VH-VL binders against q0atu2. Designs and how they scored, part 385

Target 1, 119 residues: q0atu2
Amino acid sequence: MLDKKARIRTSREYRNVFEKGKRLSGRFLIIYYVENALDNNRFGFITNKKIGMAVIRNRIKRQLRAIVREYQGQVKNKHDIVLVARAGIGKSSFEGMEKDYIAIMKKAGLFARNANKID
Key: E = the ipSAE of ESMFold2; O = the ipSAE of OpenDDE; V2 = 0.75 times the mean of E and O plus 0.25 times the DockQ between their complexes.

## First folded at step 20 (VH-VL; framework fv_dusigitumab)

Design hh7 (at its last look DockQ between E and O 0.73; V2 from the best seeds 0.80)
Fold by OpenDDE, look of step 21:
Structure hh7 (fold): chain C 119 residues (1-119), chain A 122 residues (1-122), chain B 111 residues (1-111)
Amino acid sequence: as target 1 above (119 residues)
Amino acid sequence: QVQLVQSGAEVKKPGASVKVSCKASGYTFTSYDINWVRQATGQGLEWMGWMNPDSGDTGYAQKFQGRVTMTRNTSISTAYMELSSLRSEDTAVYYCARDSGYDSGYFYFDYWGQGTTVTVSS
Amino acid sequence: QSVLTQPPSVSAAPGQKVTISCSGSSSNIGADYVSWYQQLPGTAPKLLIYDNNKRPSGIPDRFSGSKSGTSATLGITGLQTGDEADYYCGTWDSSLSAGYVFGGGTKLTVL
């Protein structure tokens, strides 16, 4: 689980990301990202009803949190990043989600300059 | 099999624009990004940018920001690269290339178009 | 100047082994997988190696790739006259503006 300080938690925080942030789409994810005034990154996760039943949405959210946690040390600091699950993510493997996340984050230029190899 | 077929050679005057097309076949067009790479005569490869055919999202090399536009027509599986304010230095062969980044998380170009020669001269 | 550095040319006799180096930094080769492309004269580039050391179908095992730190190497054994071409390394760069970067290219001459 991500630390509380690393999570976007309020509606206002989410709204700020959506209104002021940039958007990029991958196969299974859409990310919204914007610089923040903090010394750390914050992540938000959205799995809406198009993903499937609550059990599925919760599973996807857990998986996305795991992915974000795994690579958070490689992400450029001072960003609020919201991950929105796309409809097809429910049929994807964890590895597929991970690869999609990596690709999108690279395209967004959000990985640190000195990031290590991502496997 | 996967194929990328590009439009024919172009001759343009300085200041004009050129739009090169790249028709994809043999795979799901919207599942892979299309990248554009150019090569001046006797020079190396130069990456220009990527375009996501599904979302229309793009990312351009800083050198071409404000001058390049990458688009697509999904109904005909065709990607386009338009370069404006052409200069003599833009004379090159332009390639479209399929990006397999979504499959691996690492970017590489597994299939290339045959190239389009763009000549900019007065 | 290319972001990735390659020797401008290498040469060897048929049957010999050649290596082509590709040097980068922590923001590109040091942080991402390297790909290699072969460009025969007058043709479009062709993917030769991806993910540092993987060969696409149709690429003979005479071609190999490796990566260590911020450098990558392409190896070609049993050199053939048909291998005479330009070779480019490439990878994703995560510096100021994220994007793909190529090496300057290496002209391989078969003596």
Scores: ipSAE 0.901, ipTM 0.950, lowest interface PAE 0.5, mean pLDDT 95
Fold by ESMFold2, look of step 20:
Structure hh7 (fold): chain C 119 residues (1-119), chain A 122 residues (1-122), chain B 111 residues (1-111)
Amino acid sequence: as target 1 above (119 residues)
Amino acid sequence: QVQLVQSGAEVKKPGASVKVSCKASGYTFTSYDINWVRQATGQGLEWMGWMNPDSGDTGYAQKFQGRVTMTRNTSISTAYMELSSLRSEDTAVYYCARDSGYDSGYFYFDYWGQGTTVTVSS
Amino acid sequence: QSVLTQPPSVSAAPGQKVTISCSGSSSNIGADYVSWYQQLPGTAPKLLIYDNNKRPSGIPDRFSGSKSGTSATLGITGLQTGDEADYYCGTWDSSLSAGYVFGGGTKLTVL
């Protein structure tokens, strides 16, 4: 995600989501989410060392950012959302991560009506 | 061969609780969410909620929040739905169903249990 | 009553075709894929169509699905007496308390 306004940037901002937010797990991802007082959404991404070497972790982050960007038009505004990669995510495909993200975002109630990206 | 096998019929008095079980076989139980759907006699299908067997996370339809609890025991691949404060309107067949969300990102129920009849009468 | 609206009943003779409509809104059919379920008398529902128009293995191609805008349609050709059942559309609804929704059901009579 290159947009500065759409990023969770500080450790305090991340802690707020983890402490005040709700948590939902998918097959490859965990999301934490909380309403914010802004006019926009913000996203954070966490990959820990248990996922693999740095090149693998960086690839996963890039793929998750691309997925979030692709579906951002469907996300209800005014939320801080942190995506945490689960240990097994390194074996999943881009499509597998994408489907997991769609499923957990729907189950969290974070997609808005009149969504785009429907075939 | 995916199979969902539910517990037997129940007769309950108003104000009691019922707990229906759903034993899964033929797939990795923790990889798919279980949903619960009920159907009163001569009526349509009514979705009650979903449960993730891996995490224990749930999402309940608003109508049932506060009265329904969905749980699991992963060591025996079994999901449970408990409905409390029963009333005559809760008389229905209760189904468990596996959802496709993690395979496709779009929800449909590809396998269903045989149903459990719950009768609430005084 | 039902978020998704279906006709309560349809009928046709063996060998003919029918369609069953399912009308929704931008928060469900307009935003998500539709599935169809067949419920034979006294049995659990069975997946008939998923992802708007795809058939699971074992479902003959005389069953078809389509979607346009906020409406979906189940088509059945070459009707057989064994097709007498209740048919339900279903999809995810992203409104208020996000969840799965079904149509009210359509009873198909083959006569």
Scores: ipSAE 0.758, ipTM 0.903, lowest interface PAE 1.1, mean pLDDT 91
ESMFold2 (binder alone), look of step 20: mean pLDDT 93; pTM 0.951
OpenDDE, look of step 20: ipSAE 0.898; ipTM 0.949
ESMFold2, look of step 21: ipSAE 0.754; ipTM 0.901
ESMFold2 (binder alone), look of step 21: mean pLDDT 93; pTM 0.951

Design hh8 (at its last look DockQ between E and O 0.68; V2 from the best seeds 0.77)
Fold by ESMFold2, look of step 20:
Structure hh8 (fold): chain C 119 residues (1-119), chain A 122 residues (1-122), chain B 111 residues (1-111)
Amino acid sequence: as target 1 above (119 residues)
Amino acid sequence: QVQLVQSGAEVKKPGASVKVSCKASGYTFTSYDINWVRQATGQGLEWMGWMNPDSGDTGYAQKFQGRVTMTRNTSISTAYMELSSLRSEDTAVYYCARDSGYDSGLFYFDYWGQGTTVTVSS
Amino acid sequence: QSVLTQPPSVSAAPGQKVTISCSGSSSNIGADYVSWYQQLPGTAPKLLIYDNNKRPSGIPDRFSGSKSGTSATLGITGLQTGDEADYYCGTWDSSLSAGYVFGGGTKLTVL
């Protein structure tokens, strides 16, 4: 689980990322990201109804949080980052989501450390 | 069975632009990013950037920011690289290559086009 | 001048072994996996090694790769005249704006 400091919490904070941030798409994820004025990163997660039933959306959200937690020490600080699950993510494995996240974060220039950990 | 087939050689004058095409076959074009790499005669490989054919997202090497545009036409499975304000130093073979990032979380180029020679001379 | 440093040339006789080094930094080889590309004269590069030490289908096991710290090595045993080519290492570099980087290339001559 991410710390309270590392969460995007309010609608205003989410809107800022969507309106001011950059957007980059992978196979299963879209990330929106913007530099913040803090000393830390904050993460938000969005799963919409098109992905499936609530139990499926909640499972995906938990899996994405676990992935983010695993790699958070390698993310460049001072960014607000929102992960948006794409409609096809429900068919992906945990490993598939992880690889997608790594690829997107590298291409966005958001990793500052070794992110080659894939199990 | 994956193939990347590039457009033919071009001769350009300084200040002109060139647009190189790269037609993909044997795989789902929108599932893999296309990268562009160039190589001047007798020199090494130089990475120029990546382009996601699904979204149209791009990332360019700093050296080419402002001069390069990478695009695609998904209906014909074709990627494009356009380089503007050409100089003699841009004389090179230009390659398209498919990256494997989404399959592995690792970046390497598993398939390459045959190359397109661009000569910039007066 | 290249971010990744390779010797400009290496040579050996047929049947012998050769190694090609690739030296980088904590932001590239130290942080990510290395690939190697073979470029035969007059042709496009071809993927030879990925994931530090894995071979794509069709690459014989006399080609090998390894990585230690911020350096990588390509090994070729049972050297053949058809191995005469330029060899490039490559990897993701996370410094500054992030992007892919290649070594300067190594010309292998089979005498």
Scores: ipSAE 0.731, ipTM 0.897, lowest interface PAE 1.3, mean pLDDT 90
Fold by OpenDDE, look of step 20:
Order: C-alpha cells, then structure tokens, then sequence
Structure hh8 (fold): chain C 119 residues (1-119), chain A 122 residues (1-122), chain B 111 residues (1-111)
C-alpha cells in the first residue's frame, strides 16, 4: 500500500485536484493532476459503480495502487494526482492498465519511463 | 491496412492560417494518438504535438504553443492540424503520424501520412 | 539545434557496415525508448526501429538498434544502394515540456 503521506484522503483534497488540476484521458484512465506545496506526491483513486460490482471496483483500485506504487519513485515531485478508472478498465489486463498509466503520465510530463517497463 | 491520407498542397501568405487534414483508415481511429511532424526543405524532422482522437486532448511543442490547434472528426476518422500566423519559416512538408504509445505506453510513430507541402510566401 | 545529436552524414560502400549515433540526455534517451526512422529521398519517414532495438514487420535484420546511457546507435550491415536515405532517431523527452524529440538526421550515402 501507499504510504499515508502519499495518499489523497479528504474530500477537500480531491475537490482541489478536480477544480484546479489539469485533466488527461487515457484508454482506461483519466488523470487529474495539480502541483502541491509538499515535498512529496499524493495519489487518489476513483472507481465508480459503472465499472462494475464492488468486488471488481476493489480489484481495480488494488491494481491501480500497485501500479502507482511501482512507479512512484519515477514521478516528478510536488503533485497531487487523482486516477479515475474508466468504464472499460474492467476488461483490461494489469499490463494494459500499466501501459495506459505510463503513457498518460508521460504525456502529462509527470513521469519518465524506465527501461524496465513491461511490454 | 493502416493508412493515413493527408490533404493536398497549400500556398499561403504570411499571417494567414493553414489547416491540414489527415484521414485514417484500417484501424480504430480513437485508439491511437495522432502526431504532427513537419520538415522544412532540406531540414530535419520537427515534432509539433499530439492529439488524442478519443478525448480530443492535445499536447503541443512549446515552439508552437498558441499558434497550433490539433482537432479531429471521429465520424470520418480525420485529424486536423491548423497553424496560424504563418511565416516564411513555416514553409515545410507537414506529416501526420500514428503513435502507438496510446496503446502500448510507448511513443513511436509506426504509420505516416504522405505529407502535405505548405508554402508560405509573399 | 536538435535536442538529439546525430552526425550529419555517413558513407560506406555496398556490403559494408555503418553505424549512426544518436546522443541525448538523461531527460530523453536516458529516460525513454529510442526509435529510428528511415526517410528515402522524396518520401515520408518510415519506422525502422522502436523500443531501442525492435524491428517492425518488414524491416530486415541487417538493421539493428542499441541504447546505452544517454546514447543510441543504429547499425546497418550488408549496406545496399537502397539504404541511401536520411535516418532520424527520436524519443520522448520528459523535461519541463514533455514531448517527442528528433535527432538532426544523418544522411547515409552508399558509395
């Protein structure tokens, strides 16, 4: 799991990202991102009911947290980033999610790919 | 087969705008970003920006910020690149190119249009 | 001028091997995968190598790519007259303004 300090936890924090942040869409993910005044990044995750049943939403959230955690050290600092799962993500493989995350984060200028990506 | 077919040559005056089209076929248009790359005569390739046909999201090279607009019409699988305030230095062949990065997380251009020559002259 | 640096030209006789270098920085080649493009005279660029060393379908194995640190290299063995073209390296740059960047291009002349 992500460290407590690396999590967006309050509704106010989420609202701030949605209102002031930039938005980019991938195939399976939408990211909202905004600079923060901290020395670390914070991540939030949104999985709504259109994705599927609670068990599916929880699985997706768990997978996204795993992806974020894996690449956390490669993300440019001082950002609040919210990942919103798109409806089709339930049919995606873990690798598909990971590739989508990498691509969208790179396009956002938040992430530098490493040579150890899964392809 | 994947194909990108661009609009014909353009001749413009300085200060005018040009809009180049790129019609895609042979694949799901909304599944791959379209990038635009130009090449001045005798010069190298210059990346201009990307456009996500699904969302309409764009990212432009800093050099073209405020002067370039990339759009799409999904109903006809066509991408557009509009460049305004044209200068003589904008004379070049403009290419659209499909980016597999949207699908694979990688950024490279696997299919290219045939190019559109844009000439800016008084 | 170009973010990635290539030699302006290389030349060799048919059957020989040539290498084209591409030098970048930690924010581009050092951080992402390199692609190579071949541009025959009067034609659009063609993808030659992606992911540092992978060949798309239809590209013969006499074309190879490699990457080390902040530099990449394109290798062409068994040089043919049809290989005379301009070659460009490219990669994603993760600097302040994220985007794709190309090398300046290398003109390959087959003697």
Amino acid sequence: as target 1 above (119 residues)
Amino acid sequence: QVQLVQSGAEVKKPGASVKVSCKASGYTFTSYDINWVRQATGQGLEWMGWMNPDSGDTGYAQKFQGRVTMTRNTSISTAYMELSSLRSEDTAVYYCARDSGYDSGLFYFDYWGQGTTVTVSS
Amino acid sequence: QSVLTQPPSVSAAPGQKVTISCSGSSSNIGADYVSWYQQLPGTAPKLLIYDNNKRPSGIPDRFSGSKSGTSATLGITGLQTGDEADYYCGTWDSSLSAGYVFGGGTKLTVL
Scores: ipSAE 0.873, ipTM 0.943, lowest interface PAE 0.6, mean pLDDT 94
ESMFold2 (binder alone), look of step 20: mean pLDDT 92; pTM 0.950

Design hh9 (at its last look DockQ between E and O 0.68; V2 from the best seeds 0.73)
Fold by OpenDDE, look of step 20:
Formats: structure tokens, sequence, C-alpha cells
Structure hh9 (fold): chain C 119 residues (1-119), chain A 122 residues (1-122), chain B 111 residues (1-111)
């Protein structure tokens, strides 16, 4: 799991990201991102009913958290980032989700300049 | 089978704008980003930016920020690149290219258009 | 001028092996996969290598790619006259200004 301090937890925090942040769409994910005033990044996750049943939504959320956690150290600091799962994500593999995340984050310029190799 | 067919050569005056089209076929247009790359005569390749045909999202090279606009018409599987405030230095062959690396979290261009020559001269 | 550095030219006789180097930094080659493009005279670039060392369909195995650290290398064995072209390396740059970057290109002359 992500550390508590690395999580967007309140509706107010989510709203701030949606209203003030930038948006980029991948195949399976949409990311909203905005700079924060902290020394760490915070991540939020949105999985709506279009994805499927609660069991599926929960699985997707767990998978996204795992992906974010894996690459967390390579993301530029001082950002609030919300991942919104697109409807088709339920048909994707974990690897597909991971690659989509990587690609969209790269295009957003959110990986650190000194980031290690990203596969 | 995958093809990118670009519009014809353009001759423009300094200060004018040019809009190059790139029609895609042989694959799902909205599934792959379109990149634009130009090449001045006798020079190397220069990346200009990417456009996501599904969302319309774009990312431009800093050099072209404020001067380039990449759009698409999904109904005809066509991408567009418009460059404004043209200068003599913008004289080049402009290529559209499909980004196939996106699926793997990487970036590479597996199919290219034939190129569009844009000449800027007074 | 180019973010990635290539030798401006290389040359060899038919049948020989040539290598083309591509030097970058931790924010580009060091962090992302490298691709190579072949551009025959008067034609559009063609994907030659992707993901550091993978060949698209139709590319013969005498073309190879490798990456180590912040550098990449294109290898061509059994050089043919038809290989005379410009070769470009390219990769994503994860710097503050994220985007794709190319090398300056290498002109390969077959003697």
Amino acid sequence: as target 1 above (119 residues)
Amino acid sequence: QVQLVQSGAEVKKPGASVKVSCKASGYTFTSYDINWVRQATGQGLEWMGWMNPDSGDTGYAQKFQGRVTMTRNTSISTAYMELSSLRSEDTAVYYCARDSGYDSGQFYFDYWGQGTTVTVSS
Amino acid sequence: QSVLTQPPSVSAAPGQKVTISCSGSSSNIGANYVSWYQQLPGTAPKLLIYDNNKRPSGIPDRFSGSKSGTSATLGITGLQTGDEADYYCGTWDSSLSAGYVFGGGTKLTVL
C-alpha cells in the first residue's frame, strides 16, 4: 500500500486536482495532475461503475495502487496525481495498465529527470 | 497495409500559416498517437510534437510552443499540423508518424508519411 | 545541437561491419528505450530498431541494436550498397520538457 502521506484522501483534495490540474488521457487511464506545496507526491484513484462490479473495481484499484507504488520513486516531486480508470481498463492486463501508466506519465513529464530505466 | 498519406507541397510567405494533413488507413486511427517530425534540407530530424487522436491531447516541443497546433478529424482518420508565423527556417519536409511504442510505455515511430515539403520564401 | 550525439559519418566496404554510436543522458537514453531509423536518400525515415534491440518485420538480422547506460549502438553486419543512408537514433526525453529527441544523424557510406 501507499503510505498515508502519499494518498489523496479528501474530497477537497480531489476537487483541487480536477479544477486546477492538467489532464491527459491514455488508453486505459486518465491522469489529472497539479503541483502541490508538499515535499512528496500524493496519489488518488477513481474507479467508477462503468468499469464493472465492485469486485472488479476493487481489483483495478489494487492494481493501480501497485503500479503507482512501483514507480513512485521515479515521479517528480510536489505533485498531486489522480488516476481515473477508463471503462475499458477491465479488459486490460496488469501489464497493459502498467505500460499505459508509464506512457501517459512520460507524456505528462512527470517522471524525474534523473529517473532510472523504466521498462 | 498501414499507411499515412500526407497532403501536397506548400509554398508560403513569411508570417503565413501552413496546415499539413495526414490521412491514416489500415488500422484504428484513435488507437495510436500521431507525431510530427520535420527535416530541413540537408539537416537532421526534429521532433515537433504528439497528438492523441482519441482524446485530442497534445504535447509540443518547447521550440514550437505557441506556434504549432496539432488536431485531428476522427471521422476521416486524418491528423493535421498547423504551423503559424512561418519563417524561412521553417522550410523543411514535414512528416507525420505513427507512435506504436505507446502500448509498451515507450516511444517509437513505426510508420511514416511520405512527407510534405513546405517552402517559406519571400 | 541535437540532444543525442551521433558521429556525423561512417564508412566501410561491402561485407564489413559498422557500428553507429548514440550518446545521450540519464533523462533520455538512460531512462527510455532507444529506436533507430534508416533514411534512404530522398525517402522518409524507416523504423529499423525499436526497444533498444528489436527489429520490426522485414528488417534483416544483420541490423542490431544495443543499449548500455546512456549510450546506444546500432550494428550493421554484411554491409550492402543498399545500406548507404542516414541513420538516426531516437528516444524519449524525460526532462522538464518531455518529448522525443533524435540524434544528429549519421551518414553511412558504402565504399
Scores: ipSAE 0.760, ipTM 0.916, lowest interface PAE 0.8, mean pLDDT 94
Fold by ESMFold2, look of step 20:
Structure hh9 (fold): chain C 119 residues (1-119), chain A 122 residues (1-122), chain B 111 residues (1-111)
Amino acid sequence: as target 1 above (119 residues)
Amino acid sequence: QVQLVQSGAEVKKPGASVKVSCKASGYTFTSYDINWVRQATGQGLEWMGWMNPDSGDTGYAQKFQGRVTMTRNTSISTAYMELSSLRSEDTAVYYCARDSGYDSGQFYFDYWGQGTTVTVSS
Amino acid sequence: QSVLTQPPSVSAAPGQKVTISCSGSSSNIGANYVSWYQQLPGTAPKLLIYDNNKRPSGIPDRFSGSKSGTSATLGITGLQTGDEADYYCGTWDSSLSAGYVFGGGTKLTVL
């Protein structure tokens, strides 16, 4: 689970990202992102009703939160980022969502330069 | 069998533009990004940018920002790269390449077009 | 020049082994998996190695790859005349202007 400071919480905060941010699509996800005036990142998650019942949508949100938490240390600071689940995401695996997230975050230029070094 | 078939060679004058096509077959065109890479005679490979055929999203190398446009027509599974304000140093072979990043989270080009020679001279 | 540094050329006799190095930085090789491409004379590049050390179907096991820190290495054993080509490393660069980068290329000559 993400810390409360790392969450986009209000309608105003979401609207800012959708109206002012850039948009980038993967296979299962769309991200909207904009630079913020904070020292940290904030994440929001949207699953529309087309994806399925509330139970299914909540499961997808939990999976996306887990993915974001796993990689949050690699994300360049000062960004508000909203993940929008695309129709058909329910047919993906957790690993498929994860790889999609990694790919679109790299293409957006949002990952830090040296985050994946261990050798 | 995955294939990327590019348009034929082009000869252009400085200041003109060129539009190279790349027709995909043997896979779901909208499932993979198309990247463009060029190579001047006797030189190395130079990445130009990526384009998502599903959304039309693009990301361009900084060197080409403002001069390159990458588009597609999904009904005919064809990607396009247009380079404007051509200079003699733009003389190169231009390749399209399929990107498998969404399957792996890592980017590599598993299939390439045959290349399109663009010559820019007076 | 190239953000990834490769030797400009290498040579060896048929049957020998060569290695081709690729040196980068923490924002490219240090943060991302490396691929290698073979370009035979007059042809388009072909994927040779992906994910640092994986071979696509149809690539013989005498081609190998490895990565350590900010460097990657392509190994070729049992050299054949048909291996004469240019070899390029490539990876994603996660710097401010994120994008794909190639090494400068290495021309392999089989004597």
Scores: ipSAE 0.731, ipTM 0.900, lowest interface PAE 1.3, mean pLDDT 91
ESMFold2 (binder alone), look of step 20: mean pLDDT 93; pTM 0.957

## First folded at step 21 (VH-VL; framework fv_dusigitumab)

Design mm1 (at its last read DockQ between E and O 0.69; V2 from the best seeds 0.82)
Fold by OpenDDE, look of step 21:
Structure mm1 (fold): chain C 119 residues (1-119), chain A 122 residues (1-122), chain B 111 residues (1-111)
Amino acid sequence: as target 1 above (119 residues)
Amino acid sequence: QVQLVQSGAEVKKPGASVKVSCKASGYTFTGYDINWVRQATGQGLEWMGWMNPDSGDTGYAQKFQGRVTMTRNTSISTAYMELSSLRSEDTAVYYCARDSGYDSGTFYFDYWGQGTTVTVSS
Amino acid sequence: QSVLTQPPSVSAAPGQKVTISCSGSSSNIGADYVSWYQQLPGTAPKLLIYDNNKRPSGIPDRFSGSKSGTSATLGITGLQTGDEADYYCGTWDSSLSAGYVFGGGTKLTVL
């Protein structure tokens, strides 16, 4: 599981990201990102009802957390990043989500060196 | 088949602006970013930036920030690149190219327009 | 000037093998996949290799790509006169301003 200190947990923290952060859209994801004053990155996840039923939303959230965990060490430090799932993500594969995440993060300039683990 | 067809050659004065179009066909226009790459005569390829046709999001090379604007008209599957404050050094062939990033997580340009020659001269 | 370094020119006789190098850094070739493009005289670039060593449909297997560390190599075997062109490597750079970067290009002459 993603470390508690690596999670955006409060409404205030989420609002800060949305109000002060930058936004980029991918095929299945939208990311909001802003620098923080911490020594670590924090991630938030949003899966709204347009994605599908609760079981689907929970599945997507689990998958996104897994993706974030996998590449967490390659993300530039001192950022709060919120992942918002887009409507079509429910029909995407895990690999598709992963590729979309990587592409968006690269375009956002949030990946450090050796960030690409796709073979 | 995938095709990118660009607008015709342009001749501009220094200080003017140029807007090049790139019409896409053969695929879902909003599913792939469009990149712009230019090439001065006898020189190499120079990446200018990317544009997401779905969201309108853009990312420009630092060299062109403040001077380039990439837009799109989704109704006609057309991408646009506008370069302002033209100078002689901007004389080049400008290419639009489709980005495979969302499909692969890696960035490469699998389809290219035929290029648009932009000449900047007094 | 170019972020990625290529030899300005290479040459060989028909049927021979040539290699074109592409040198970068930890923030580009060392961090992401390399692509290669062929540009015939007076034409737009064409994707030749992607993801270091993969060929798009229609590209013959005499074209190959490899990557090691911060360097990439394009290999062309069975050189043909029609291979005379400029070749460019490219990749995503994750430095201060994230973006795509090209090599300076290599002119291949078939003797």
Scores: ipSAE 0.910, ipTM 0.955, lowest interface PAE 0.5, mean pLDDT 95
Fold by ESMFold2, fold request of step 22:
Structure mm1 (fold): chain C 119 residues (1-119), chain A 122 residues (1-122), chain B 111 residues (1-111)
Amino acid sequence: as target 1 above (119 residues)
Amino acid sequence: QVQLVQSGAEVKKPGASVKVSCKASGYTFTGYDINWVRQATGQGLEWMGWMNPDSGDTGYAQKFQGRVTMTRNTSISTAYMELSSLRSEDTAVYYCARDSGYDSGTFYFDYWGQGTTVTVSS
Amino acid sequence: QSVLTQPPSVSAAPGQKVTISCSGSSSNIGADYVSWYQQLPGTAPKLLIYDNNKRPSGIPDRFSGSKSGTSATLGITGLQTGDEADYYCGTWDSSLSAGYVFGGGTKLTVL
């Protein structure tokens, strides 16, 4: 689980990322990201009602949080990062979401060197 | 049966622009990013950038930032690379290649176009 | 200048084995998976090895790959004259300008 310090909490914090941040899309996810004034990263998660019923949306959020937690040590510090689930994410597996996240985070330049998950 | 077919050879003068096309078939075009790689005669491969055909998002190598534009037309499954302010050093074969990132989380180019020769001379 | 360093050339007789090295850094080979590409004369590059040591369908098992630390190695056994080509390593580089990088290439000659 992500620490409360590593979570984007308020509407103002989310709005700052959407308005000032950069955006990259994958197959299942869109990330918005912006440098923050903290010493750490913060993550936010958006699953709108178009994704499905509340049970499905909560499952997707839980899966995305688990993915972010697994790779958080590899993310360059001082960023606020919002993951927005795309409408088709319900068709993906956990592994598919994970691969998508890894790909877009690398293309955004947000992973630091010496990353995990190398054989 | 995945295939990337590129446009024909180009001869340009310094200062001009060139636009190379890459038509994809045999897979879902919007599901994979297209990268562009060039190779001057007798030289190695030089990565230029990636483009997401679904979103239009791009990432360019710093060397080409400001001179390269990568686009697409999804209705005809075609990617484009345009390089402006051409110089003799831009003489090369230009390749499009499909990247693996969304399938694996790692990047490699599993399918390549046949290459397009661009010659810049005065 | 190539970010990844390969020997400019290697050679061996038919039937022999060669290895081609690829040296990088903690921001590329040390942090990510390595791929190898074969470029036969007058043709586009072709994927030989991905994810350090995996072969795409249609690539015979006499082509192999390995990675240790910030270095990678392509191995080719049972050399054939049709293996004469340029060979490139490639990987993602996570440094300031995040992007894909290739080695300078190695020309293999089969005598």
Scores: ipSAE 0.838, ipTM 0.922, lowest interface PAE 0.8, mean pLDDT 92
ESMFold2, look of step 21: ipSAE 0.828; ipTM 0.917
ESMFold2 (binder alone), look of step 21: mean pLDDT 92; pTM 0.951
ESMFold2, fold request of step 22: ipSAE 0.816, 0.832; ipTM 0.916, 0.919
ESMFold2 (binder alone), fold request of step 22: mean pLDDT 92, 93, 93; pTM 0.950, 0.951, 0.952
OpenDDE, fold request of step 22: ipSAE 0.908, 0.908, 0.907; ipTM 0.954, 0.954, 0.953
ESMFold2, last read: ipSAE 0.825, 0.826, 0.824; ipTM 0.918, 0.916, 0.917
ESMFold2 (binder alone), last read: mean pLDDT 93, 93, 93; pTM 0.951, 0.952, 0.951
OpenDDE, last read: ipSAE 0.902, 0.908, 0.908; ipTM 0.953, 0.954, 0.953

